# Ledger of designs, part 218: miniprotein binders against q53ft3

Target 1, 195 residues: q53ft3
Amino acid sequence: MFGCLVAGRLVQTAAQQVAEDKFVFDLPDYESINHVVVFMLGTIPFPEGMGGSVYFSYPDSNGMPVWQLLGFVTNGKPSAIFKISGLKSGEGSQHPFGAMNIVRTPSVAQIGISVELLDSMAQQTPVGNAAVSSVDSFTQFTQKMLDNFYNFASSFAVSQAQMTPSPSEMFIPANVVLKWYENFQRRLAQNPLFW
Key: E = the ipSAE of ESMFold2; O = the ipSAE of OpenDDE; V2 = 0.75 times the mean of E and O plus 0.25 times the DockQ between their complexes.

## First folded at step 23 (miniprotein)

Design Zb14 (at its last look DockQ between E and O 0.44; V2 from the best seeds 0.58)
Fold by ESMFold2, look of step 23:
Structure Zb14 (fold): chain B 195 residues (1-195), chain A 83 residues (1-83)
Amino acid sequence: as target 1 above (195 residues)
Amino acid sequence: SPIQEEFEKMMERAEYHFEWAERYYDWGDKSYALLYFEFAARVFRKAAELAKKANDPESYKEAKEYAEEAQKYAEEIQKELEK
């Protein structure tokens, strides 16, 4: 349902589902990361009236998670870039990821996505220092690349009715990523600003 | 009073969303501008509901007018995205 991308690292598309409505990506060596991109894979949209709250967690000096709200993804905004390099440790906020007494490895942070009602999401304010201007050439390039990937992958979405064993489920072929990489690389080589 | 403090915090939260919607719009991120104007409208409407239940017509009118303004901007941006 979700992907997570950091510049210079392989994209993560296999979130750990820690609850029916909660998904987590691990970010090893988080101190070297300035920005993260969170996006929807496009196979299953949010139900009507719902979206995703995106949180970031640093381990504190005792290794306990400290969660901060970065922002949101929705059907109308399916990908977003967040700045994490300026976030402070030790000043957690209210969050839906109640990880009781879970001690984290000191260099591993997490991105958490909680599927919630839009009305509930509106009652929260993200940390302002996670916001990213669209005029930043790096972040603009990355956001456009992921919007392109989302649209491309979504064009190959199939319902389970298009598959014999389970027609009510939707799946994407694994080769969508390969097709995207091949097309994107060729187009980027011709015009770095094509997107 | 606790009710006035709650109303003021709702208005402040909605204004925060509204200001970020304006920033995202200026940055060219119309999808986030739309989202944040809609969030502002939702919170202003909730503040108006609180004021209505408290029989405070001046606060109700204020919150309702801000909700309509945020909704208007959201609708305008939605039309821009459909071009």
Scores: ipSAE 0.671, ipTM 0.883, lowest interface PAE 1.1, mean pLDDT 79
Fold by OpenDDE base, look of step 23:
Structure Zb14 (fold): chain B 195 residues (1-195), chain A 83 residues (1-83)
Amino acid sequence: as target 1 above (195 residues)
Amino acid sequence: SPIQEEFEKMMERAEYHFEWAERYYDWGDKSYALLYFEFAARVFRKAAELAKKANDPESYKEAKEYAEEAQKYAEEIQKELEK
């Protein structure tokens, strides 16, 4: 249902489902991360009246997770960019992930997505410094993300002759990905906030 | 009173959403602006309901007016996004 993208890293499309309504991505070496993108894969929409609350967690000096609400994703806003560089120190907030017995290494942070009612989401207040306020920074990050996605997708490109038959899997032609990439770049260049 | 405290918390939260909606709109992020105006409207409506239950007509009127304003902005942005 969800993807997570860090510039310069492989895209993550397989979240760990820790509950029926909760998904988690691991972010190794989180101290080097400035921004993250959370997005819907487009395979499964949120049910009507529901969205996703996006949280960031990092281990404190004692190894205990510190959770902060970054923001939201919805069917109307299926992707969002968050700045997490300024969140690596601070007080934790209430979160729905409880005391998850997730084996955490000191260098690994997490992105958590909680599927919730929009009414419940409205009762929450994201941390203000997670918002991306710079158009230039956003553009640069988005460009890096686009490049990352393209590189990731292209790494799986094979000719038909090289394909192993898998009737249960859907395949997308590489030229479709390229066309999407070019179109997105064009739109981004025209208006970084075209969505 | 507990009801008054809850009302004030809701008004504060709704105002927060409203302010961020304006910021996102100014930044050009209309989708987030829309979302936060909708959130503001929802929470202001809830505040209005609390005020009504508390028999506070002034607080009810205030919250209702802010809810209507937030909803109006949300609708305007929605129209912009559909163009």
Scores: ipSAE 0.575, ipTM 0.850, lowest interface PAE 0.8, mean pLDDT 87
ESMFold2 (binder alone), look of step 23: mean pLDDT 89; pTM 0.874

Design Zb15 (at its last fold request DockQ between E and O 0.79; V2 from the best seeds 0.74)
Fold by OpenDDE base, look of step 23:
Structure Zb15 (fold): chain B 195 residues (1-195), chain A 83 residues (1-83)
Amino acid sequence: as target 1 above (195 residues)
Amino acid sequence: SPIQEEFEQMMQRAEYHFEWAERYYDWGDKEYALLYFEFAARVFRKAAELAKKNNDPESYKEAKEYAEEAQKYAEEIQKELEK
């Protein structure tokens, strides 16, 4: 349902579903990451009146997770960019992921997405220093990249046939992500402003 | 009182959303601006209801006016996005 993108890395489209309404991406070598993009995959929107709260977690000096609310994704805002570089030493906040037995290594952070009612989301306040201006060149680049990816990948979306039946859900083959990445990198190498 | 404290917390949260809505709008992120204005409106309305329950007509009026303002901005941005 969700994708996660870090600049210079392959896009992640396979979140670990830790609950019916909760998804987690691992971010290895998180200390080198400045920005992360979270976006919706496929053609299935959030149910009416629902969206996603996006959290970041990193291990503290004791290996305990520190969670922070980055922001939101919704049907109206299906992708968002967050700056996490300034969060790696912050204090934790309330989060819906509880004491999950997630195998954590000291170098791995996580992005958590919780599907929630918009009304509940409105009761939360993201950390302000995670916000990124759309005027920023990097933000613009990333947004265009995501749009390009989404358009490309969605063209290969298929219904689930041989897997666990979910007739209302569309799936994108993992190889599509790789092909997109390769094509994108090629184009980027030819013209960094091709978008 | 607990009700007054909750009211103040909601007003602060709504104001936070409102301010960020303005920032995102200035940054050109109209979708986020819309979302945050909608959030502001929701929370201001909740604050207004609390004020009403607390028999505080002044606070009710204030929260309601802010809710209406936030809703107005949300609607305007929605129209912009539809063009």
Scores: ipSAE 0.723, ipTM 0.907, lowest interface PAE 0.6, mean pLDDT 87
Fold by ESMFold2, look of step 23:
Structure Zb15 (fold): chain B 195 residues (1-195), chain A 83 residues (1-83)
Amino acid sequence: as target 1 above (195 residues)
Amino acid sequence: SPIQEEFEQMMQRAEYHFEWAERYYDWGDKEYALLYFEFAARVFRKAAELAKKNNDPESYKEAKEYAEEAQKYAEEIQKELEK
C-alpha cells in the first residue's frame, strides 16, 4: 500500500503491518537521515473518507519511543517529503501507535502510517518543522536521486575489454551517462523548477 | 468553562490548518493547500456544531463564517487542479 524512500538507500515497499490500520517502516542509522519520502504505491487507494497520518518515531535516552506527527498522505496527496533532521530531540505528542510490539534497537527510528478517517486526521496538527518547501525539498531530493542514479548506473560500467560479446544486446557507454548527469545538474542549478 | 476551552482549541486547530494551507499554496503545493483548507473547514464546522449545542449564536456565526471561507478556498484550488 505504501512506500518509503531515503536518498541513497533502497526504496522500501513492504511495510511491517502492526495492526489492520497501522504500517511501519524501520529507519536504521536514522541520525544520518535528513529527509524521508512517504508515498502510496498506487495499488490500493484509501477507502473513501479516509487517509493516512504519518508519524516519525525515535528512541529517547531511555530507549522509549517518541512519536511526532509529520503530516498526511491521502488519495489527493499521495506522496510527501518530510524533513526529520530537526526532530530528533522533540517532545512526543498524542498518537495512535501506543506501545506496539515492534523490534527496535537504539539506532533505529520508524515511520508509522495510521489509516484514519479524514475527520480524525483534521483534529491533529503536524509539527511545523517537518514541513518542506516544494522548491527547496525538490532540489535536494532531485540532486540526491541523480547522484544515486549515476552511482547505480556506473556500478555496471565495464571497459570494452571486459565486455561479454553479445551483438544482440544494446549497451550504453558510461560517458553518455556522465554527460546526461552533468547537463541535468546544470539545468537544475539554473532553474530548480525546470521540470 | 470546559466547553469554551474546547471551542477555543478547535478554533486554534482550524486556524493552524488554515495558515499552513496558505503557506503550502504560496509554495506551489496545491494538493497540500487543498487538503489543509479542507481540514480547516472540517474543524471550523465542528466548532460551529459545538457552539450551536451550547446555544452560543455569536460563536456559531464566527465558526460558520470561517468554515465557509476555508471551503471557498478549497473549492477554488480544486478547480485549479482540475485544469
Scores: ipSAE 0.758, ipTM 0.912, lowest interface PAE 0.8, mean pLDDT 80
ESMFold2 (binder alone), look of step 23: mean pLDDT 90; pTM 0.889
ESMFold2, fold request of step 24: ipSAE 0.609, 0.721, 0.707; ipTM 0.869, 0.900, 0.899
ESMFold2 (binder alone), fold request of step 24: mean pLDDT 90, 90, 90; pTM 0.883, 0.891, 0.890
OpenDDE base, fold request of step 24: ipSAE 0.712, 0.696, 0.703; ipTM 0.905, 0.900, 0.902

Design Zb16 (at its last look DockQ between E and O 0.60; V2 from the best seeds 0.62)
Fold by OpenDDE base, look of step 23:
Structure Zb16 (fold): chain B 195 residues (1-195), chain A 83 residues (1-83)
Amino acid sequence: as target 1 above (195 residues)
Amino acid sequence: SPIQEEFEKMMERAEYHFEWAERYYDWGDESYALLYFEFAARVFRKAAELAKKNNDPESYKEAKEYAEEAQKYAEEIQKELEK
């Protein structure tokens, strides 16, 4: 249902589902991360009147998780970019993830997504410094993200002769990925906030 | 009173959403602006209902007016996004 992307890293499309309505991504070496993208995969939309609250957690000096609300994703806003670099030393907030038995490693942070009613989401206030306020920084991050995706996808490229028959799998031509990449870059150049 | 305190908290939250909606709009992020204006409208409406239950017509009027304003902005942005 959800994906998580850090520039320069592999995209994560397999969230750990910790509850029926809660999903978690692990972010190793979180101290080097400035921005994170959370997005819907497009396979399953939110039910009507529902969205996702996006949280960030990092271990404090005692290894205890500090949770902060970053913002929201919805069917109308299926992707969002958050700045987390400034959040690595803040106070915790209320969160719906409770005392989950999450592997606590000092270098690993988490992105948590809670599927909630929009009315409930409206009763929450994200941390202010998580919002991306610079178009330039946004553009740079997006460009890095696009490059990462292209590199990732291209690494799986094989010729017809190299393909192992797998009738149950769908294959996408490399040209499609390239075309998407070029089109996205063009749109980004025209308006970095086109979505 | 507890009801008045809850009302004030709701008004503060709604105002927060409204302000961020304006910021996102100014930044060109219309989708987020829309979302936060909708949130503002929802919370202002809840505040208005609370004021009504508390028999506070002035607070009701204020919250309702802000809710209508937020809703108006949300609708305008929605129309723009549909073009």
Scores: ipSAE 0.532, ipTM 0.824, lowest interface PAE 0.9, mean pLDDT 87
Fold by ESMFold2, look of step 23:
Structure Zb16 (fold): chain B 195 residues (1-195), chain A 83 residues (1-83)
Amino acid sequence: as target 1 above (195 residues)
Amino acid sequence: SPIQEEFEKMMERAEYHFEWAERYYDWGDESYALLYFEFAARVFRKAAELAKKNNDPESYKEAKEYAEEAQKYAEEIQKELEK
């Protein structure tokens, strides 16, 4: 029913359904995440009069989940971008042990979506610092996706001498990928909304 | 009184939605502006219902007028999106 996307990562489309009306995505290494996109897959719409309340949860210093309302998705607004970088204690600051080699345990946050009546959703107040301007968030998101695609495609580059021998295989020269990346990046810098 | 306190909380929630609807509109996100104006109207209407049940005609009029304003903006944006 739902998808969750973070720039530089694979899209998640397999939410854990923890109740008939509740869905959860895990976000490992959440301290490095600035924005998340939550969207409807388009397979199952909300029933009439209903929508989705979107929450962010991270573990506090005692390991207990702290849930915050980010905002909403509905049939009329089926996707939204939320800023989570400002919702974390101590995010973006140096750690007190940064001069020591300390093995860091990965930290995991969650995105929760609760299917609710629109009247119930209207009684809720999202945290204001999760709201984003569409231009700024699209630019950041698109740049991270372009970097990820370029790094991924570059990992499959092969010289002519290393090619798998197969007459029926189709090949794309590696420099075509670089040219595409440079052209797309140039267009994005000129108009973040061109897509 | 508990009823007056609940009314004031409803009005605060509705105004919060209304202000965010205006921000989203200024940012060019008409879909979210529409959603938040509709949410503001819903909460203002509930506040008006509470004021009417509490025999408070001044609060009823205030909440009803704000609900109608929020609904008017929502309808205007809906027409723009349907083009």
Scores: ipSAE 0.731, ipTM 0.902, lowest interface PAE 1.0, mean pLDDT 76
ESMFold2 (binder alone), look of step 23: mean pLDDT 89; pTM 0.880

Design Zb17 (at its last look DockQ between E and O 0.55; V2 from the best seeds 0.61)
Fold by OpenDDE base, look of step 23:
Structure Zb17 (fold): chain B 195 residues (1-195), chain A 83 residues (1-83)
Amino acid sequence: as target 1 above (195 residues)
Amino acid sequence: SPIQEEFEKMMERAEYHFEWAERYYDWGDPSYALLYFEFAARVFRKAAELAKKNNDPESYKEAKEYAEEAQKYAEEIQKELEK
């Protein structure tokens, strides 16, 4: 249902489902991360009247998780960029992930997505410093993300002759990915906030 | 009173959403602006209902007016996004 993207890293499309309505991505070496993109894969939409609350957690000096609400994703806003670099020393907030016995290494942070009613989401207040306000920073980050995605996708490219038959799997032609990439770059150049 | 405190918290939260909606709109992110205006409207409506239950017509009127304003902005942005 969800993807997580960090510039310079492989895209994550397999969240750990920790509950029926809760998903978690691990972010190793989180101290080097400035921004993260959370997006819907487009396979499964949110049910009507529901969205996702996006949280960031990092281990404090004692190894205890500190959770902060970054913001939201919805069917109408299926992707969002968050700045997490300024959150690594903040105070924790209430979160729906409880005391998950997730074995955390000190260098690993997490992105948590909680599927919730929009009415419930409205009762929450994201941390303000997670918002991306700089168009330039956004553009740079997005460009890096696009490059990362393209590189990731292209790494799986095989010729038809090299394909192993897998009737249960869907394949996307590489030229479609390239076309999407070019179109996205063009739109980004015109308006970094075109979505 | 606990009811008044809850009302004030809701008004503060709704105002927060409203302000961020304006910021996102100014930043050129109408989708997020829309979301936050909708959130503001929802919470202001809840505040209004609370005020009504508390027999506070002034607070009810205030919250209702802010809810209508937030809803109006949300609808305007929605129309823009559909073009």
Scores: ipSAE 0.603, ipTM 0.859, lowest interface PAE 0.8, mean pLDDT 87
Fold by ESMFold2, look of step 23:
Structure Zb17 (fold): chain B 195 residues (1-195), chain A 83 residues (1-83)
Amino acid sequence: as target 1 above (195 residues)
Amino acid sequence: SPIQEEFEKMMERAEYHFEWAERYYDWGDPSYALLYFEFAARVFRKAAELAKKNNDPESYKEAKEYAEEAQKYAEEIQKELEK
């Protein structure tokens, strides 16, 4: 239902479902993370009248979770980038994850998504320092998407000995993916809005 | 009174959403602006409902007018996104 993307890391698409309406992504080494992208995979939309409240949680000095509301995703806004760099010492907010006894190790934070009625979501106010300009978000997401695509594609590179002898299959040299990645990255750095 | 305090908290929350909707629109994120205008409208309508139950026509009118304004902005943005 959901994905979570951090720059330079593989996209996470297999959230831990901790309740019927609650999903969690682990963020190991969270102190090195400045931004996260939360998005809907597009396979299952929210039911009518519902959406997702997105939370960030980090362990305090006692290992107890501190939850902060980052914002929302809905069928009409299926992806968002949130800044978490300023939240790692912030004050907790009201949250629906309660006393579910979600135990985390030190240095591992979580992104929580709670599927809720839109009326209930409207009663919540996100922390303002998690907001990111859409121009900055687009540029960061695009760069991080390119990193992710390269890592993903390179994991499927095959030698000629591993290629199937089927004439209906097409293969590309692995270095073509690298060349495309480098060219796209260069263009993005020159003009983040080049499309 | 507790009911007046609840009404004022609802109005403050809705105004917070309205303000963020305007910021997201200015930042070039009309989808998020739409979401926050719709949230503001929802909370203003809840506040109007509370004022009506409390037999407070001045608060009812205020909240209803704000709800209609937020909804108008949401509808205008929806039309822009559909282009």
Scores: ipSAE 0.661, ipTM 0.881, lowest interface PAE 1.2, mean pLDDT 79
ESMFold2 (binder alone), look of step 23: mean pLDDT 89; pTM 0.879

Design Zb18 (at its last look DockQ between E and O 0.43; V2 from the best seeds 0.00; counts 0 for: pae O 1.54 > 1.5)
Fold by ESMFold2, look of step 23:
Structure Zb18 (fold): chain B 195 residues (1-195), chain A 83 residues (1-83)
Amino acid sequence: as target 1 above (195 residues)
Amino acid sequence: SPIQEEFEKMMERAEYHFEWAERYYDWGDKMYALLYFEFAARVFRKAAELAKKNNDPESYKEAKEYAEEAQKYAEEIQKELEK
C-alpha cells in the first residue's frame, strides 16, 4: 500500500503491518537521514473518507519511543517529503573527566503510517519542522525522471547498420538501464533537486 | 468555561491549518493547500456544531463564516487542479 524512500537507499515497499490500520518502516542508521519520502504505491487506495497520518519515531536515551507527527498522505495528496533532521537525538552523555567515545547500542527509528478518518486527521497538528516546499509533484517527478531516462538511453541508440540481426526493431542493452538507474540515484543522493 | 475553552482550541487549530494551506499554496503545492483548507473547514464546522449545542449564536456565526471561507478556497483550488 505504501512506500518509503530515503536518498541514496533502496526504496522500501514492504512495510511491516503492525495492525489492520498501522504500517511501519524501519530506518536503520537514522542519524544520517535528513529527509524521507512517503508515498502510496497506487495498488490500494485509502477507503473513502480516510487517509494516512505519518509519524516519525526514535528511541530516547532510555529506549522509549518518541513519536512526532510529520504530516499526511491522502488519495488527493499521495506522496510527501518530510524533513526529519531536526527531530533526531544523536548525542551522548558529557562527563567531567573529558570526552570519551560512548558505545551506543544500535538504534532504529521508524516511519509509522496510521490509517484514520479524515475528520480525526484534521484535529491533529503536525510538527512545523517537518514541512518542506515540494518542488516536484508525483506527476512532475515522474515526467522529469522519464525525460532524463529518455535522453540518457537515446545517447546509446544504434542504427540498423550497426545492428545486423533485427532491421525492423530497436534494442537497448540491459546495462544502459542499470547505468541510468545508478547515475540517477547517485545524483539524487547528492542533490535531491538536480533535475 | 470548559466548553468555551474547547471552542477556542478548535478555532485555533482550524486557523493553524488555514495558515498552512496558504503557505502550501504560495509554495505551489496545490494538493496540500487543498487538503489543509479542507481540514480547516472541517474543524471550523465542528466548532460551529459545539457552539450550536451550547446555544451560543455568536460563536456559531463566527465559526460557520470561517468554515465557509475555508471551503470557498478549497473549491477554488479544486477547480484549478481540474484544469
Scores: ipSAE 0.624, ipTM 0.866, lowest interface PAE 1.5, mean pLDDT 76
Fold by OpenDDE base, look of step 23:
Structure Zb18 (fold): chain B 195 residues (1-195), chain A 83 residues (1-83)
Amino acid sequence: as target 1 above (195 residues)
Amino acid sequence: SPIQEEFEKMMERAEYHFEWAERYYDWGDKMYALLYFEFAARVFRKAAELAKKNNDPESYKEAKEYAEEAQKYAEEIQKELEK
């Protein structure tokens, strides 16, 4: 249902479902992360009147998780970029993830998504410094994201001669990915907020 | 009173959403602006209902007016996004 992306890292599309309505991504070496993108995969929409509250969790000096509300994703806004670099020393807030026995290492943070009613989401207040405040920062991050995706996809590229027959799998020509990439870059250059 | 305190908290939260909606709009992020204006409107309406229950017509009027304003902005942004 959800994906998580850090610039320069592989995209994560397999969240750990810790509850029927709660999903978690692990972020190793979180101290080097400035921005995180959370997005819907497009396979399953939110039910009507529902969205996702996006939380960031990092271990404090005692190894205890500190949770902060970053913002929201909805069917209308299926992706969001959050700045987390300035949050790594803040105080914790209330969160719906409880005392989850998540094996935490000191270097690993988490992104948590809680599926909630929009009315309930409206009662919450995100941390102010999590919002991306500049178009330039957004553009730069998006470019890095695109590059990462392209590199990732290209790493799986094989010639027809190298292909092992797998009738159950669908294949996408590399040129399709390239064309998508070029078109997306063009749109981004014209309007960084085109979506 | 507990009701008054809850009302004030809701007004503060709604105002927060409203302010961020304006910021996002100024930044060009119309989708987030829309979302936060809708949140503001919802919370202001809840505040208005609390004021009504508390028999405070002035607070009710204020919260209702802010709710209508937030809703108006949300609707305008929605129209912009549909073009």
Scores: ipSAE 0.270, ipTM 0.694, lowest interface PAE 1.5, mean pLDDT 84
ESMFold2 (binder alone), look of step 23: mean pLDDT 90; pTM 0.888

Design Zb19 (at its last look DockQ between E and O 0.51; V2 from the best seeds 0.00; counts 0 for: pae E 1.7 > 1.5)
Fold by ESMFold2, look of step 23:
Structure Zb19 (fold): chain B 195 residues (1-195), chain A 83 residues (1-83)
Amino acid sequence: as target 1 above (195 residues)
Amino acid sequence: SPIQEEFEKMMERAEYHFEWAERYYDWGDKSYALLYFQFAARVFRKAAELAKKNNDPESYKEAKEYAEEAQKYAEEIQKELEK
């Protein structure tokens, strides 16, 4: 349902589902991470009237998780970039991941996504320093994200002679990925704020 | 009173969303601007219902007017995104 991307790393598309409505991605070596992208894969939208609250958790000096609300994703805003570089010593916030958190090593943080009613999400306020970066920084991050996505997706390309039918496996023709990449780059160059 | 304190907290939360919606709009993030105006409208409407149950017509009118303003901004941005 969800993906998580950090610049220079492989995209994560297999969240740990810790409850019916809660999903987690591990972020090893989190101290080197400044931004994270959370996005919907596009295969399963949120049910009507629902969306996702996105949280960041890091271990304190005792290894205890400290959770902070970063913001939201919805069917109308299916991807968002969150700055986490300033949150690694922040105060925890109210969160739905209580005692269900997995014990972590000191260098591994988590991104948590909680599927909730929009009415419930509206009652929450995110940490202010998680705001999206400036347009210039955003453009640079977006370009690195596009390069990483293209390289990742193209690793699944197969020739017609090499195809093996499998009902459990989806294939992406390389030309579709290339067309998307070129169109996105063109739109971004014309209007860095079109997203 | 506890009910007035709850009303005031709702109004503050809705105003916080409204202000962030305006910032996101100024930054060109119309999708987040839309989301945050919709959140503001939802919370203002809940505050209006609390004021109505508490027989406070001045607070009801205030919250309702803010909800309508936030909804109006959301509808305009929705039209911009649908082009």
Scores: ipSAE 0.549, ipTM 0.843, lowest interface PAE 1.7, mean pLDDT 77
Fold by OpenDDE base, look of step 23:
Structure Zb19 (fold): chain B 195 residues (1-195), chain A 83 residues (1-83)
Amino acid sequence: as target 1 above (195 residues)
Amino acid sequence: SPIQEEFEKMMERAEYHFEWAERYYDWGDKSYALLYFQFAARVFRKAAELAKKNNDPESYKEAKEYAEEAQKYAEEIQKELEK
């Protein structure tokens, strides 16, 4: 349902589902990460009236997770870019992930997505310094990259009827992500402004 | 009053959403601007309902007017996105 992208790293399309309505991506070596992109894969939309609250967590000096609300994704806003470099120190906020038995590795942060009612999402306030301007060149680049990825990956989508009994769902082979990544890197190396 | 405190919190939250909606719009992110204006409108409406329950017609009017303004901007942006 969701993907996570860090510049210079392989796209993650397999979130750990920790609950029916909660998904988590691990971000190794999080201290080197400035921005993260969270996006819908386009296979499964949010139900009507629902969206996703996107959280970032990092381990504090004691190894305890510090959670912060970054922002939101919805069917109308299926991808979002967040700046997390300035969030690696600070106080935590309320979050829906509770005391999950998540492997606490000092160098690993997490992106959590909670599927929630839009009305509930409206009652939340993201951290302000996570917002990214679309005018920023990096933001533009990342957005184009996501669009390119989505278009490429979706072309290889197969119905679940071909895999398991659920014809209403679509799947994208994992190798598609790798192929996209390799092609994208090649194009980027040839012309950083190819998009 | 607990109701008044809740009202003020909702007004503050709605204002936050409204301000960020404007920022995102200025940044060219119309989708996020739309979302945050919608959030602002929702929360302002909830604030208005609280004011009504608290028998505060002035606060009700204020919250309702802000809700209508936020909704108007959301609708305008929605139209822009549909072009």
Scores: ipSAE 0.552, ipTM 0.833, lowest interface PAE 0.9, mean pLDDT 86
ESMFold2 (binder alone), look of step 23: mean pLDDT 90; pTM 0.888

